# VHH binders against Phosphatidylinositide 4-phosphatase SAC2 (inpp5f), part 27

Target 1, 352 residues: Phosphatidylinositide 4-phosphatase SAC2 (inpp5f), of Danio rerio (Zebrafish) (Brachydanio rerio) (a8e7c5r167to518)
Amino acid sequence: YKIFMDSDSFYYSLTYDLTNTVQRQGELGKSDQPLWKRVDDRFFWNKHMIKDLVDLQAPQVDFWVIPIIQGFVQVEELVVNYNESSDEERSSPETPLQEPTCVDDIHPRFTVALISRRSRHRAGMRYKRRGVDTDGHVANYVETEQLIHVHSHTLSFVQTRGSVPVFWSQAGYRYNPRPRIEKGERETMPYFASHFEKEVETYKKLVIINLVDQNGREKIIGDAYLKQVLLYNNPNLTYVSFDFHEHCRGMKFENVQTLTDAIYDIITDMRWAWVDQAGVICQQEGIFRVNCMDCLDRTNVVQAAIARVIMEQQLKKLGVMPPEQPLPLKCYRIYQVMWANNGDTISRQYAG
Short names: E, the ipSAE of ESMFold2; O, the ipSAE of OpenDDE; V2, 0.75 times the mean of E and O plus 0.25 times the DockQ between their complexes.

## First folded at step 14 (VHH; framework vhh_6fv0_2)

Design v2 (from v1 with K98T Y101S S109Y; at its last look DockQ between E and O 0.58; V2 from the best seeds 0.00; counts 0 for: unsure alone 62.8 < 65)
Fold by OpenDDE, look of step 14:
Structure v2 (fold): chain B 352 residues (1-352), chain A 123 residues (1-123)
Amino acid sequence: as target 1 above (352 residues)
Amino acid sequence: QVQLQESGGGLVQPGGSLRLSCAASGFTFSRYAMYWVRQAPEKGLEWVSVINLEGDYTYYKDSVKGRFTVSRDNAKNTLYLQMNSLKPEDAAQYYCATDRSDWSGDYEYFDYRGQGTQVTVSS
C-alpha cells in the first residue's frame, strides 16, 4: 500500500513486513508479536512519529501501528517468451530473423518485486549528509531487495548502497564541488569499524563495490575508503574498485558487464535466498555494498546489473529459463524500467 | 549421496523411438530443475532439455524440439525423456543432470550427472 503524501516514497503493508528481507523474515520465524515489534529498526521510518503512541503501552496500539518504509516498491509480472520480438524490431526490415528460440508453447510466468528501503538514520539531503557519523551510520543507506516469485517459491537477492563510510563532505548544490576529508584516518578508524561491524553482523560478508572515480576530484574519497578497508583488515570484507566513468563513459552502461564478469564467481558464491513451502532452501551468504559519491545513478546501474545476473541464475535454477539464453528482451525491458524507477525514486528522496 | 541413474538407451533405427529414464536419489528431487544433456563422439556436452521443479515448464534444444518430450514424476524421483523420430545426429551418450551444487545455471558445470545411457541411431 502506498501512502500518498506529497511524495510517492512511503510504503506500508498490513500483511507484509516491508522492513525485513525474505531471509530475515525466515530467521525471525513465526511470531505472535505485532508487526512493528518485528521490524528492522533501520527501515522503520515512522518510528519517531509513533513514539508517543508506543509509549502509551496500550494493547490497542499494536493494531494501529503500521510500519512505514521510505523507499521504493514495484511489482511486475513477467512472462518468459523468447518469440516475442519487440514490435519495434519486427518493423525493421533489416533485423535478421532471429533463429527460433527453443521455447515451448507454454510461457513461464514469474513475479518480480523490487523493494528499496531507506535507512531512517542519518537521513538528509545530498551535500548536507555525506559519509559516516559517530554512530557508524552512513548517508543515503538503502537496502534493495529483488524478489522473484514462481509458484510456491520465493527468491530474494539483497544489495545495499551507502555513502563512503569516512568523514567527508561536499559543499555546494550547483557545482561539482571538490570533496573534502573532514577527519584523519586514525580518527576515522573506529567509526569505520563500527559501521562495518554492524554490517557484517547483519549480512555476514560484504563485497564492497566502490564506483568512485580513481582519478580526478573523487580520488581522495576513494583512496580514503581503500585505506580504511586495509586498516580495518576484516576477512569478511572484500573490496572491489570499478571506475564507472572510465568504463562507461558516454553512457555505455553495457560496459558494466566488465565488472559483473570480473566478479562473476563472487556473485555466484554469494548465492541468494530461496524459500518454499517447506522452508529455507538457500541463504544469501553475503551482500554487495555498492557506492559511488552520491550512491545514485552509477550505483543504481551497477546494482541493476548485478541483480540481473542473479535473476538469470535464479530463473535458470528454477528451470524457468533455458540455459545459454539471456533474459528475454521484453523481460529485460521491464526489468530495466523497474530499476530505473527505483533509481529515480531514491534520487528524489536523497535530493529532497 | 546424490545419485542419478539413466536407463532406456539402445540401438534404434532412424525414425524410431526411445524412452529414457533417470532415477534420482540422495536429494530432494522436487527442488531442482532437471536436465537432459548429451555428448556425441568428438563433440562437447550439450543440453537437450530442461524441466522446471514442478514439471510444467520445459525447454528443448531447437534440434530436438517437437520430437523430444521431457517429463518428471516427483513422487517417484524420476525424470523421463521421450525421444521420437530419432535421427542419426541424436546418437550420443545421454545424461540426466542437476545443478544442485551449482548456482550459476550453467549446465556444463553441473556437478551431478549419472553414468549416462547410450543412444545409437543407425540403419
Scores: ipSAE 0.883, ipTM 0.960, lowest interface PAE 0.5, mean pLDDT 91
Fold by ESMFold2, look of step 14:
Structure v2 (fold): chain B 352 residues (1-352), chain A 123 residues (1-123)
Amino acid sequence: as target 1 above (352 residues)
Amino acid sequence: QVQLQESGGGLVQPGGSLRLSCAASGFTFSRYAMYWVRQAPEKGLEWVSVINLEGDYTYYKDSVKGRFTVSRDNAKNTLYLQMNSLKPEDAAQYYCATDRSDWSGDYEYFDYRGQGTQVTVSS
């Protein structure tokens, strides 16, 4: 696939629908229709700006209507190599006559791509938005897809993030603003339900991972979320809380492994999308929906950790990694940078 | 239904060679990474080699690297292990296996395996 960028925040492709996951594209099937006729409306960022062109419904215009997403794209080709890079300093002018026993084997290669697509809803008029609106849309809603490609196989794992879908705010940018609930529990119910009915229709099952602190200033938001989940009482929702600051105090982010270990069976049972030239091999059977207060740094760290578990399972399933070993350190370092860049980009877009 | 049948084991002297075969049926062989695993007396199962779906990426346990060669023929649904320079410590029951896994006990990637074939190396 070819992906073009006209800025650090906006991405398009002439041949690939960046608005849809691998799984959704498989569900749509093959078509020679223009990309804009098949997009996921949530992520069709330039829809309003080119509405007059799409309303013309002329065949020639179809090739000039290019769907744009707001989000993040990074693609890396990685090599599974457990040997360290040489740092030997060259000191001999007869270097060409080296020992001939240094014939390397072919090291496995794979492509990792990270695609984040921001909902065009709530991209809007206020740059410090929180919670849900009366249409059931939440602030800072981003779908992040992690892709693995090896030979003719494409594997995909998708997560979402988004604000706690109740009506709430935080007063200004003061040093320690207190969050406030703006609407009562009963008044919020239909909008909470509206949001999750759309999510369940799209993703079938959701595992909510709420990273909001369970004590102190954030508690009223976390309590409101849990109350709405209980009132909604949908068997397709699973609710998990993890007090990120309590477990990861002192920048001990290795303690995120406590969460991924605790939900390891849930992660494994979710599976992933897998497509080859013959068609769909399997599908992801749900989605993780991760939030903290802003859905920024804590959310990004947790999503990266979950996606890493899946990626290692995918690579071992394909035989691209050996059993009983983690990714080579160089691969993991690049992986961490990819997710850091994702988080920084999402943060810039949220702040304005 | 899913079946893996190993063959080609036997008695060999140290430094000798054997070629193991594994016939697979009941699943789409080309969609699964395949493993050779072995179990020596008084020891648990140990992976020996892995080969990816297409057969172009292979890994070996350090103890067998350079001596063993894994290959597959997806058209014939068959997995092979060429074992050269055999040592007494290679003596074991050898199994072919695949990861179709909800198994988390003694096996990480070995949910489906055959009856095995015995390899004996005697000085």
Scores: ipSAE 0.552, ipTM 0.821, lowest interface PAE 2.0, mean pLDDT 81
ESMFold2 (binder alone), look of step 14: mean pLDDT 77; pTM 0.773

Design v3 (at its last look DockQ between E and O 0.61; V2 from the best seeds 0.00; counts 0 for: grease 28.7 > 24.2)
Fold by OpenDDE, look of step 14:
Formats: structure tokens, C-alpha cells, sequence
Structure v3 (fold): chain B 352 residues (1-352), chain A 121 residues (1-121)
């Protein structure tokens, strides 16, 4: 399929639905309906722009209306080659000891795609848009899908990010203004519930990864989030708190492994989407919803870490990677760049 | 019911060859990577080789590289391991294995009863 970039933020395809995940596409099945009628409405960014055209109810509209997403798309072809790692890099204490694995002369290849799609709801700059609204929409909601394609197999893993779904704000011209709760607990409850009811409807189960600091200025928001989760008391909602700043202080992002290790069973149980020419092999049974205060850098790092675990599982499942080995260094580097680009792009979009 | 049945093991002299086969049934064979694993006396289970779904990607443990060749016939639901230049340290119970329901990549959900490979002069 061909993906076009209108700008650094807007993406469309004439042949692929960028608004729906592989799993959702499978669920929708084959349809004779035009693309714009099959899209996930949340991510149909130009819906409002085409309203007049749609209202014409002219058959020609189906040809002219192309759904556009705001977000990020990057596609890379990766080669699994463990011989490219320099002996020096292998000796680095930071590099996990790779057991010597012999690979045939043929190096496995796979395509990885990263697609982030921003919700058209409550779009705006981060200092103006925080928390949940009365429609249950949260600020800076982004669905991120990591795709792997090998031969006729397509694998997908989806995550979401979004602002803490309470009424809160962070106003001020100062660097890192103090957040404040705007509405009381009881007043917030129905809107919190509304948000997650829709999320559960869409993704079946949610695992919240809250990266909000457990101490300091952010604590009030974290506490409010937890309280709402407890009040809501939905069995399809799991809450995990990880103090990112505490664990990853000094840009020690490798310490996110502490989190991924802790939730490893959850990750494994969640599974991922897998489709081949014959149909669906596996479905993702839930979703990680990762958030910090602004759902940008910290969130992106954690999402990347979780997605890496999944990628390794996926590639091993396919026999593209050997057991007991991490991603080759070259693959990992490209992977990191992709996610970094994703993070940067989303950050720019949210910053305005 | 998922079944994996290994065959082809036996007694060989050092430098000899064996060809192991694994007949698979009860699942869509072509959708799963397949493994050969082995367990020597007083040792743990270790992977020996991996082959991808389509059979075009293979991995080997360093100790068997150049001597062992894994292949598969998806039409016959059969996995093979050609073992050449066998060494005493290759003596083990060999298992055909796959991960059907375990998505962690650490454990093999299913393996056969195994076939014994003995290497002795």
C-alpha cells in the first residue's frame, strides 16, 4: 500500500485504512463501502472538512473523500543479523550477553510499521487541553499501532495514550505549573465511567499504566486517577502505577525494564493481532493505556518498551528470531529511532 | 489433540549421521515455527534449531552449526533434522517442539515423546 504525507502530521492512503487497526479491519471484513464510511470516526481527522461534500449525497463523493489521520507513520525494513554486532558492543556490560546463535546465510527480513493516530476529539494544545470532557473524551488521545509484516503474515500490537480522565488543569506561564483538580470526585465519576466504558467496548480490557509521579506536584492527579479507578470498579480495568521519574532519573530509560518485567505476564496474556492469508490467527485481548501528565516523552518511552517486548515475542513466534536472544543491535537502533520519531511528532502536534 | 511424534533416533558412532523426523497433527502446522530441542542426561532442555513458518529461515545452536540441518514439509506436516558428523556431546533425547498457546517465547507448549540419539564408539 502507498502512504502519503501531506505534512509532518497528516497521513492518508488511497489503498489502506489508516484509521483502523489490523484487528478492526479484520472484524469489519470485506466491504463494498467506500473507505470513508468504514473508518474509525475517532481518527477521521478531516471529517468536518468533508461534511459539505458528504451532505451532497453524490455518488462521486465516494471517490473524492479520502480519510486523513493526524499522527505519525513510519515504515522500515529490518534485517535480522546477529553478526553485525561488533565484538566491542557485545562486550559492553550494557548489552545483554547473547548466546552464540548461528544464523544461516539467509538473513530474515521483516517490515515494521508504526502508526499513530490522534483523536479528532478535544484536539488542541496541551496547556489548553487536559483531562476529560463531558463527552468522555480525553486530551491527547493517541492510538499507536506497531505492525510487523513477514511474508504473508501481518502482526499488530496496539496501545493508547491519553490524558488522565479527570477534570484537571495545569495553567500558568511558569515552567511546570502545579496541576489542579477542577471538579470533585463525585462529579467526575460519570464522565470517568463514560470514558472507560467506551474504551472497554472498543478494546475489551484495559491495563492502565500510570506514569504520573507518586510524589510531588503530580501526585494529586495520580491520586485522583486511582480513586476514580477504585470507584469505577470495573473488572476489565487494571491499574498499574510506575513512578517513571523515580526509576528512570538521569535518563536511565533502561530501567523501564523494571516495569515491563513486572507486567510481563499481563503483556503475554494480552497477546497481539495476527493475520495471514487464511484469516485471523490471534487477537489482541486488551490494550495498554499509558499516560503521564502530558502523555508525551515518558509515555512514549514506556510504550516503546512494551512494544519491543511484544515485537520480540512476535518475531520469535514466527521463527524470525531465535530463542533466548534479544533484537539484533541494528534492529534495535532502527526501532528506537522510529519510536523516537513517533514521540517527537506527537509532541509537536500536542504543543501546537 | 495436538500430537508431535519424533522418529529416527538411534545409536551411531562418532562422525555418523542420523535423520530425525517429526510428524505433527492436531494443529495447523504451517502457522507455527518449529523447534528441535534436546535433553542430555543430567542437563536441562536446550534448543537445537528453529525453523520459521515458511521454512526459509533457520537458526542453530553454535555447537551444531554446520552439522545439523532443519527443514520442514508443510504439506506433510513434518519436521526434519539432518544430523551429520555427530559427536558424543550430541547424545540426548531429541524432541520436536512448538509454541501453540504460549506467547511468551520462553516455553514450548508442546513437544513429543522424543527420540533417543546415542553416540558411542
Amino acid sequence: as target 1 above (352 residues)
Amino acid sequence: QVQLQESGGGLVQPGGSLRLSCAASGFTFSRYAMYWVRQAPEKGLEWVSVINLEGDYTYYKDSVKGRFTVSRDNAKNTLYLQMNSLKPEDAAQYYCATDLYDWSGYEFDYRGQGTQVTVSS
Scores: ipSAE 0.880, ipTM 0.959, lowest interface PAE 0.5, mean pLDDT 91
Fold by ESMFold2, look of step 14:
Structure v3 (fold): chain B 352 residues (1-352), chain A 121 residues (1-121)
Amino acid sequence: as target 1 above (352 residues)
Amino acid sequence: QVQLQESGGGLVQPGGSLRLSCAASGFTFSRYAMYWVRQAPEKGLEWVSVINLEGDYTYYKDSVKGRFTVSRDNAKNTLYLQMNSLKPEDAAQYYCATDLYDWSGYEFDYRGQGTQVTVSS
């Protein structure tokens, strides 16, 4: 893939459709059509800026219409090597570096990429928006795709984040003021349903992971979400709540493993996309939709944890990782940095 | 009709060598990472070696590294394990295995009937 960055917020490619997941591109099949005719409309950021050119529908315009996403792209090449010393050991003058000289020194290499694509709907221009609007769109909606490439294999796992789809506000830009419900339960029902009808059409099945605190100031929002899920009563929605602050107090994010362990079978049953030269081998059977109040830090930590479980399954399926071992420490540290950069970028785009 | 058939086991003295083979049929062999696993009496299954789809990446349990070599021939749908410098603790039933039935992250969920490796003085 060739990816051009205009800034750390906007990305485009002349040859690759950044708006679509690997799975959606597989569903579209091969085509000679220009990229802009095949895009996912939700993520076609510059659509309205070039509307007159798109409306011409002339072949010569196709060359000049380049789809741009707002979001995040990072690509890293990783090496599966369990023999690498820690930084602490590397700084020791009495611990010389080992030079590999034989076949036993061949270490698997793979590419990992994160692509986050922000919905062009509900762009906040003056102040941050929360919740759903009358078109069924939610604030801070981002689709994040984690890609793995090794040899001829491309693997993909996709998650979404987005604001709780009820009508609510939280005063100003202040972190965690008292939130307020702006419309009643019955009045909200059709807009909640409108949002999730589109989501189910796109992803088929959704597993909602609601990270809002179950006590205190956030409870009113979490309760409203659950009530709407129950009223909507769609068998394609699964609702999971996890009190992130209760379990991860003191920045102990390893306790997110409590959540991933508890839903491990759900994660595994979701599967992931796998494409090679012979075509589509398998597809992801739904999506995790993760939220906290603003869909930033807590959401990013949980999505990284879920995606790590999937990545280890993917690498072990290909035989690129050994059984019964986690990622090598160096790989995990780079992985954590990639997801931290993703979270920081999404935060800057949402906050302004 | 999925089948994994191990062969090549037997009785050897300590320090000896054996070469195990596994003939695969009923599935697209080249799309699966392959494993050698073993089970000694009164012990659970222990993975021994894994090889990726293309055959260019291999892993070994520390106890066998340097002594065992896994390889595959995707044209013949065959997996191999060359075992050198065998020790008494290597005695076990050896199975070839793969993750066939689900994508659950269970590293190997299907195995053949196995072949016995016995190491005796």
Scores: ipSAE 0.588, ipTM 0.854, lowest interface PAE 1.8, mean pLDDT 82
ESMFold2 (binder alone), look of step 14: mean pLDDT 79; pTM 0.798

Design v4 (at its last look DockQ between E and O 0.58; V2 from the best seeds 0.00; counts 0 for: pae E 2.04 > 2, unsure alone 64.0 < 65, grease 24.9 > 24.2)
Fold by ESMFold2, look of step 14:
Structure v4 (fold): chain B 352 residues (1-352), chain A 122 residues (1-122)
Amino acid sequence: as target 1 above (352 residues)
Amino acid sequence: QVQLQESGGGLVQPGGSLRLSCAASGFTFSRYAMYWVRQAPEKGLEWVSVINLEGDYTYYKDSVKGRFTVSRDNAKNTLYLQMNSLKPEDAAQYYCATDRYDWSGYESFDYRGQGTQVTVSS
């Protein structure tokens, strides 16, 4: 697929619907309809700007309407080679000439892509940077899709992030302003429910990963979230909390593995979307919804960790990786850079 | 139901060759990475080789690299293992295997055939 970018924040494609996951495109079926008629409305960023053209619904207008997402796209081709560190160690000019060895290994290649699409609802409003609004939309809502492509196979894993869906704010003139609850528990219930009713309708099952601290300034927000989850009492929601700051002190991101190990069966049972020339092979069974206070750095680290578990399962399922080994170090380093770029881009869009 | 049938084992002298085959049925063979695994008496299962869906990416355990060649024919639903320069330590029951059918996501060699015996003796 060809993807065109517009100033690092906006992306479009003439031939591919960037607003929909691989899975949603498969669910829509085959169609000759123009891209804009098939879009996920949540991510159709330029809808309002071209409203007069869209409202005409005339066939000649269809080729002028190109859906744009606000978000992030990065695509990398990776090579599965476990000897790369050894080659780097042999770079010394004083190294003796090695005996020729039989080099008949083919190093597998695969494409990894990361697509983040930001909801056009509540994007970037200053006084609405936190929580839910009266329409059930949340601040900083982003759907992130990780794609793997090998030969004719396209694999996809999707996660969402979004602010804690209660009414709260964290604004003021103080150096480190405390968050405040804006509405009571009972008053919040219908709007919390409105948000998750739409989420369940879209994704069927959700696993909430709440990274808000259980102590200190964040406690009031985390407590409010948990209370609403319990009041909502929906069997399609699973709630998981993780004390990110407690477990990941000193930016020891390997301690996020404590979380992924603890929920490994949930991750595995979620599966992923897989499409080839013959059609849909399997589908992702729900979604992880990850949040911290602003759904930025902590959220991005956890989402990358979950997606890495899935990526290794996908690659081993395809036979692109051997059994009993993790991803090669160079591949992992590029993977980390991709997710870091994703987090940086989401952060700039949130702040702007 | 997934069915795997290995063949081609037998007795061979050290330095000799064998070609193993695995006939697959009951699943879409071309959608699964395939493995050769082996088990010597009173030993655990040891993976020997892996081949991807298309057959162009292969991996080998270090002890067999350069001597064994895995291949597949997706039109015939068949997996092959060419074993050259056989050593006494290669003697084992050889199985073709694939990922767990129930999509557990865990790496296990639960789906394998009856196996075919490879014996290397002077």
Scores: ipSAE 0.522, ipTM 0.818, lowest interface PAE 2.0, mean pLDDT 81
Fold by OpenDDE, look of step 14:
Structure v4 (fold): chain B 352 residues (1-352), chain A 122 residues (1-122)
Amino acid sequence: as target 1 above (352 residues)
Amino acid sequence: QVQLQESGGGLVQPGGSLRLSCAASGFTFSRYAMYWVRQAPEKGLEWVSVINLEGDYTYYKDSVKGRFTVSRDNAKNTLYLQMNSLKPEDAAQYYCATDRYDWSGYESFDYRGQGTQVTVSS
């Protein structure tokens, strides 16, 4: 797959639809339709730019129109090697002697791709755009797909992030302005419902991971979110609150494991997409929608943590990893860098 | 119905060899990583070896590394375990196992056959 980067933010491919997940591509099937007609409209960033061309209804347009996404793409080839344990970890007495899993001389290889696609709806800077609009679109909506490719197998896990879908704002450039609710509960209800109806239609089930602080200035937004969820009362919507600041104070991001452990069954039940030469083997049956206030750093950390759990499950499912072992350290490091880059890129795009 | 049938176990002297086989049916064998697991008396179930779908990636427990070889024939829906240089501590009931597509958990080895007994005695 030749992915072209025009900038740090825009990606396109001549041969691959970057707007659709592996699962959606499978559902769409083989089509003779041009790529731009099969795209997920939410992520067709240059749609407005090509409108005039499309309106010409000239057959030649099909050749010239290339869908572009705004977001992030990184691809890495990883090698599963448990013998490369850094000399440094051997010296820390607290590292439980990972029983050296004797890996045969052949080290498994797999490709990881991380694709984040930003919604073209309500694209703008974080201080200018928060919450939901009257069309049910939320600020800073990003779909992130983690892909694993081994031999003829392609596995996918998709997550989303987006602003809390209520009418709220955070005025001022000042450090940590107080968020405010802009509309009442009743007024917000239809728009909240509209947002999640579309989400449920697309992803079947949603598990909300709300990272908004349960105390302090952010509490008002968290409370509003929960209230709307309760009012909406959709069985396809699950709400999980995790106070990231409380648990991960002092940059203790490892404590996110508390969350992933707590929702492990949900993660497992959600499954992931798996395609081989014969077709679709497995489908992702829901999606995690992760949010904090700005849906940036905290969100990225949690998404990475969830995705890591999935990756390990996927690799074990394929027999690429042995049982009862975590990702090799080298793999983990590369993985962390990929997600960090993802987070940074998305942050820059939202900060403008 | 998923069926796994192990065979090839028996009594051997220390240093001896056995070849275990597992016949699989009731599922698409080539889409599953396969495991050999064993349970010794008064011990829990432990994994021994794993082989990927294509058969080109294998893992072994450290205690059996260099002595055991796992292989598979997807055309025959059969899993193999060549066990060389057997030790008394290898004595156990050996099972062919897979996690199938039941997402109730990973590495539970819930789907396994009746097993085959390996006894190592002088």
Scores: ipSAE 0.879, ipTM 0.954, lowest interface PAE 0.4, mean pLDDT 91
ESMFold2 (binder alone), look of step 14: mean pLDDT 77; pTM 0.778

Design v5 (from v1 with K98T D99G; at its last look DockQ between E and O 0.51; V2 from the best seeds 0.00; counts 0 for: pae E 2.5 > 2, unsure alone 64.5 < 65)
Fold by ESMFold2, look of step 14:
Structure v5 (fold): chain B 352 residues (1-352), chain A 123 residues (1-123)
Amino acid sequence: as target 1 above (352 residues)
Amino acid sequence: QVQLQESGGGLVQPGGSLRLSCAASGFTFSRYAMYWVRQAPEKGLEWVSVINLEGDYTYYKDSVKGRFTVSRDNAKNTLYLQMNSLKPEDAAQYYCATGRYDWSGDYESFDYRGQGTQVTVSS
């Protein structure tokens, strides 16, 4: 697939629907339909610009309408080679007798891609767009899809992020203002429910990962979230909290492993989407919904950590990665850069 | 309904060779990476070799690399392990394994393995 970027992190493809996950495209089935007729409306950013043409609904417009997303796309080709970072030259001959030459020249290859699609709803600036609105949409809602491609197999894992779906703000006359709850608990209930009704309809089951600090200025927002989850009382929601700053003090982001270890069975039971030329082999059973206050840096680090667990499971399932070893160092470095670029792009689009 | 049946084990002298086979049925063989695993007396399960879906990528535990060769024939639903230069430490019950519903990638949690075939190395 060819993907083009025009400006402001807008992306389009002439042949691939960037608005839909692999799983949603599988549910729609194979079709010769124009891309714009199959889109996920949440991520169809140029809908308003070409509304007259789309509303015409005539066959001739099919070739002029190209769906555009705002978000992030990066694609990398990786090689599973555990000896790539060795800089030390051997003093002995290059062709030692103990290794078969033909097997040393064949290293597994795979494609990894990251596609983030930002919702066109409630797409304002950071200080003016927090929480939920009266239509049940949340600020900074992004669906991030991590893709693995090997031979004719495509594997997909999807996560979402979005603002805590209560009515709150953090803008004021002072620098570093305290967050404020703008509506009462009872008044918020129907709008919280409206948001998650749509989410459950789309993803069936959600695991909420709330990274808001359990103490200090952020506590009021975290407490409001948990209370609304309890009042909503939907069996398809699971709530998990992790105090990111307490566990990752001093930029020790490897301590996010405490979280992924604790929820490892939940991650594994989520599964992932897998398709080949014969069709759908399996599907992802729900979604992780991750947030902090802004749904930016902390959220991005945690999403990358969860997706890495899944990627290693996917690669081992395919036999592309050996058991009992982490990713090769070069692969992990590229993976970290991909997710860093994702976070920087989403941050620029939301916060400036 | 998944069945894996290993064969080809036996008694060999040190330095000898054996070829193990695993006949698979009840699932789409070509959609799964396949493992050879072994269990020596009073020891846990140990992976030996892995082969990917298409058979073009293989991995070996360091103790057997260069001596063992894994292969598969997806048309015959059969997995093979060619074992050369056998050592007494290779003596074990050998199993083929796969995880159709296993999402962890941990071969000890694989939901399918056969009855095994015994490999004995002695004079």
Scores: ipSAE 0.444, ipTM 0.789, lowest interface PAE 2.5, mean pLDDT 80
Fold by OpenDDE, look of step 14:
Structure v5 (fold): chain B 352 residues (1-352), chain A 123 residues (1-123)
Amino acid sequence: as target 1 above (352 residues)
Amino acid sequence: QVQLQESGGGLVQPGGSLRLSCAASGFTFSRYAMYWVRQAPEKGLEWVSVINLEGDYTYYKDSVKGRFTVSRDNAKNTLYLQMNSLKPEDAAQYYCATGRYDWSGDYESFDYRGQGTQVTVSS
């Protein structure tokens, strides 16, 4: 449910905890605690607003407090049908042969949900909020969960985005100003460590996908990021650099496949959360933390690409998709729209 | 220990029929999509059919569509493949497989695969 009719930013549910992933919900287990006491604090956006109410310590408060997230929610029902593709599209050398079909015209159906949760910490507009703070919080931190529901099965894949966790700034709104490092390496180290210690605690392992340009004005930030990673030297932290602009110049977003192919084993090994009526089947064993400079368009494209790989794996795992085939075109289109909407919404929230 | 045991293979004439079975044990059968795959002489492993967890979704390789039918009995932990109108090109070692299906590069991988059952089609 949207709280504000004039805004696409705030979401709540009376029956579902939008602040916690499927995996975290499973870990929390069944509880008699009210919803607002079980939430992930990072994403409890209206926590400050209800502080006075909570401070009353009245049992009745439990009925009045509904956790709200700032972010994005979209749900779509998809049908796996490979026959909807035009013969012309199938003949394209770029389109894999869609050989397998369902017998008896039964088309599998599944629900996809995309939930993005914006951290309430260091909330602010871009150019005003960059980097890490002394509490280890980074600007524009967003957890994005892709959910798939088929019959009684729920699968989840979670990614995060966030500003490069060093002290840096970029002044100006109209021009692409040169980013500046605000603090030295030594001074930054404890805060960098603090950020990732919390992240590792939450997600076990992190794979950093840094999309910051390896050349030009952004290089200084990329270099600083890498340096901190090396200094921190945590085995639960993997660092991958991908120059998005170099590879995807001219809006060639398909070239992100170069990245997903390169990290395919990592993607596969990371797995996902999977629960059914009987309980947990598998867990996501790590998380991709994707960033660029502002953690918006480039980040969203890469996250979508990674999540698509996962979705295909998940659907194949479930037997909802045949092997050796990509998502049907119609599914892919809807999928792309969902992620685009996600990106746009997050961008508006960060841009103000 | 996870075990998959195929049976039902044999020698048939072209146009004949066979019913393969795969007995599964050592894991929760109902939580896995099941695959039939086959390997003909001097050929690589190829998928033949897939059935989802609940058994209501099935996929077939084009070459076997209309001739093969995959089914499963979760209560019996058994996977089936009814093969009708068999052709010489269907001759292969047939395997049931499950777990992760990963198509990476030029190879296929499963978490688990049985020892297979031989299907021979000859006049």
Scores: ipSAE 0.851, ipTM 0.943, lowest interface PAE 0.5, mean pLDDT 91
ESMFold2 (binder alone), look of step 14: mean pLDDT 78; pTM 0.784

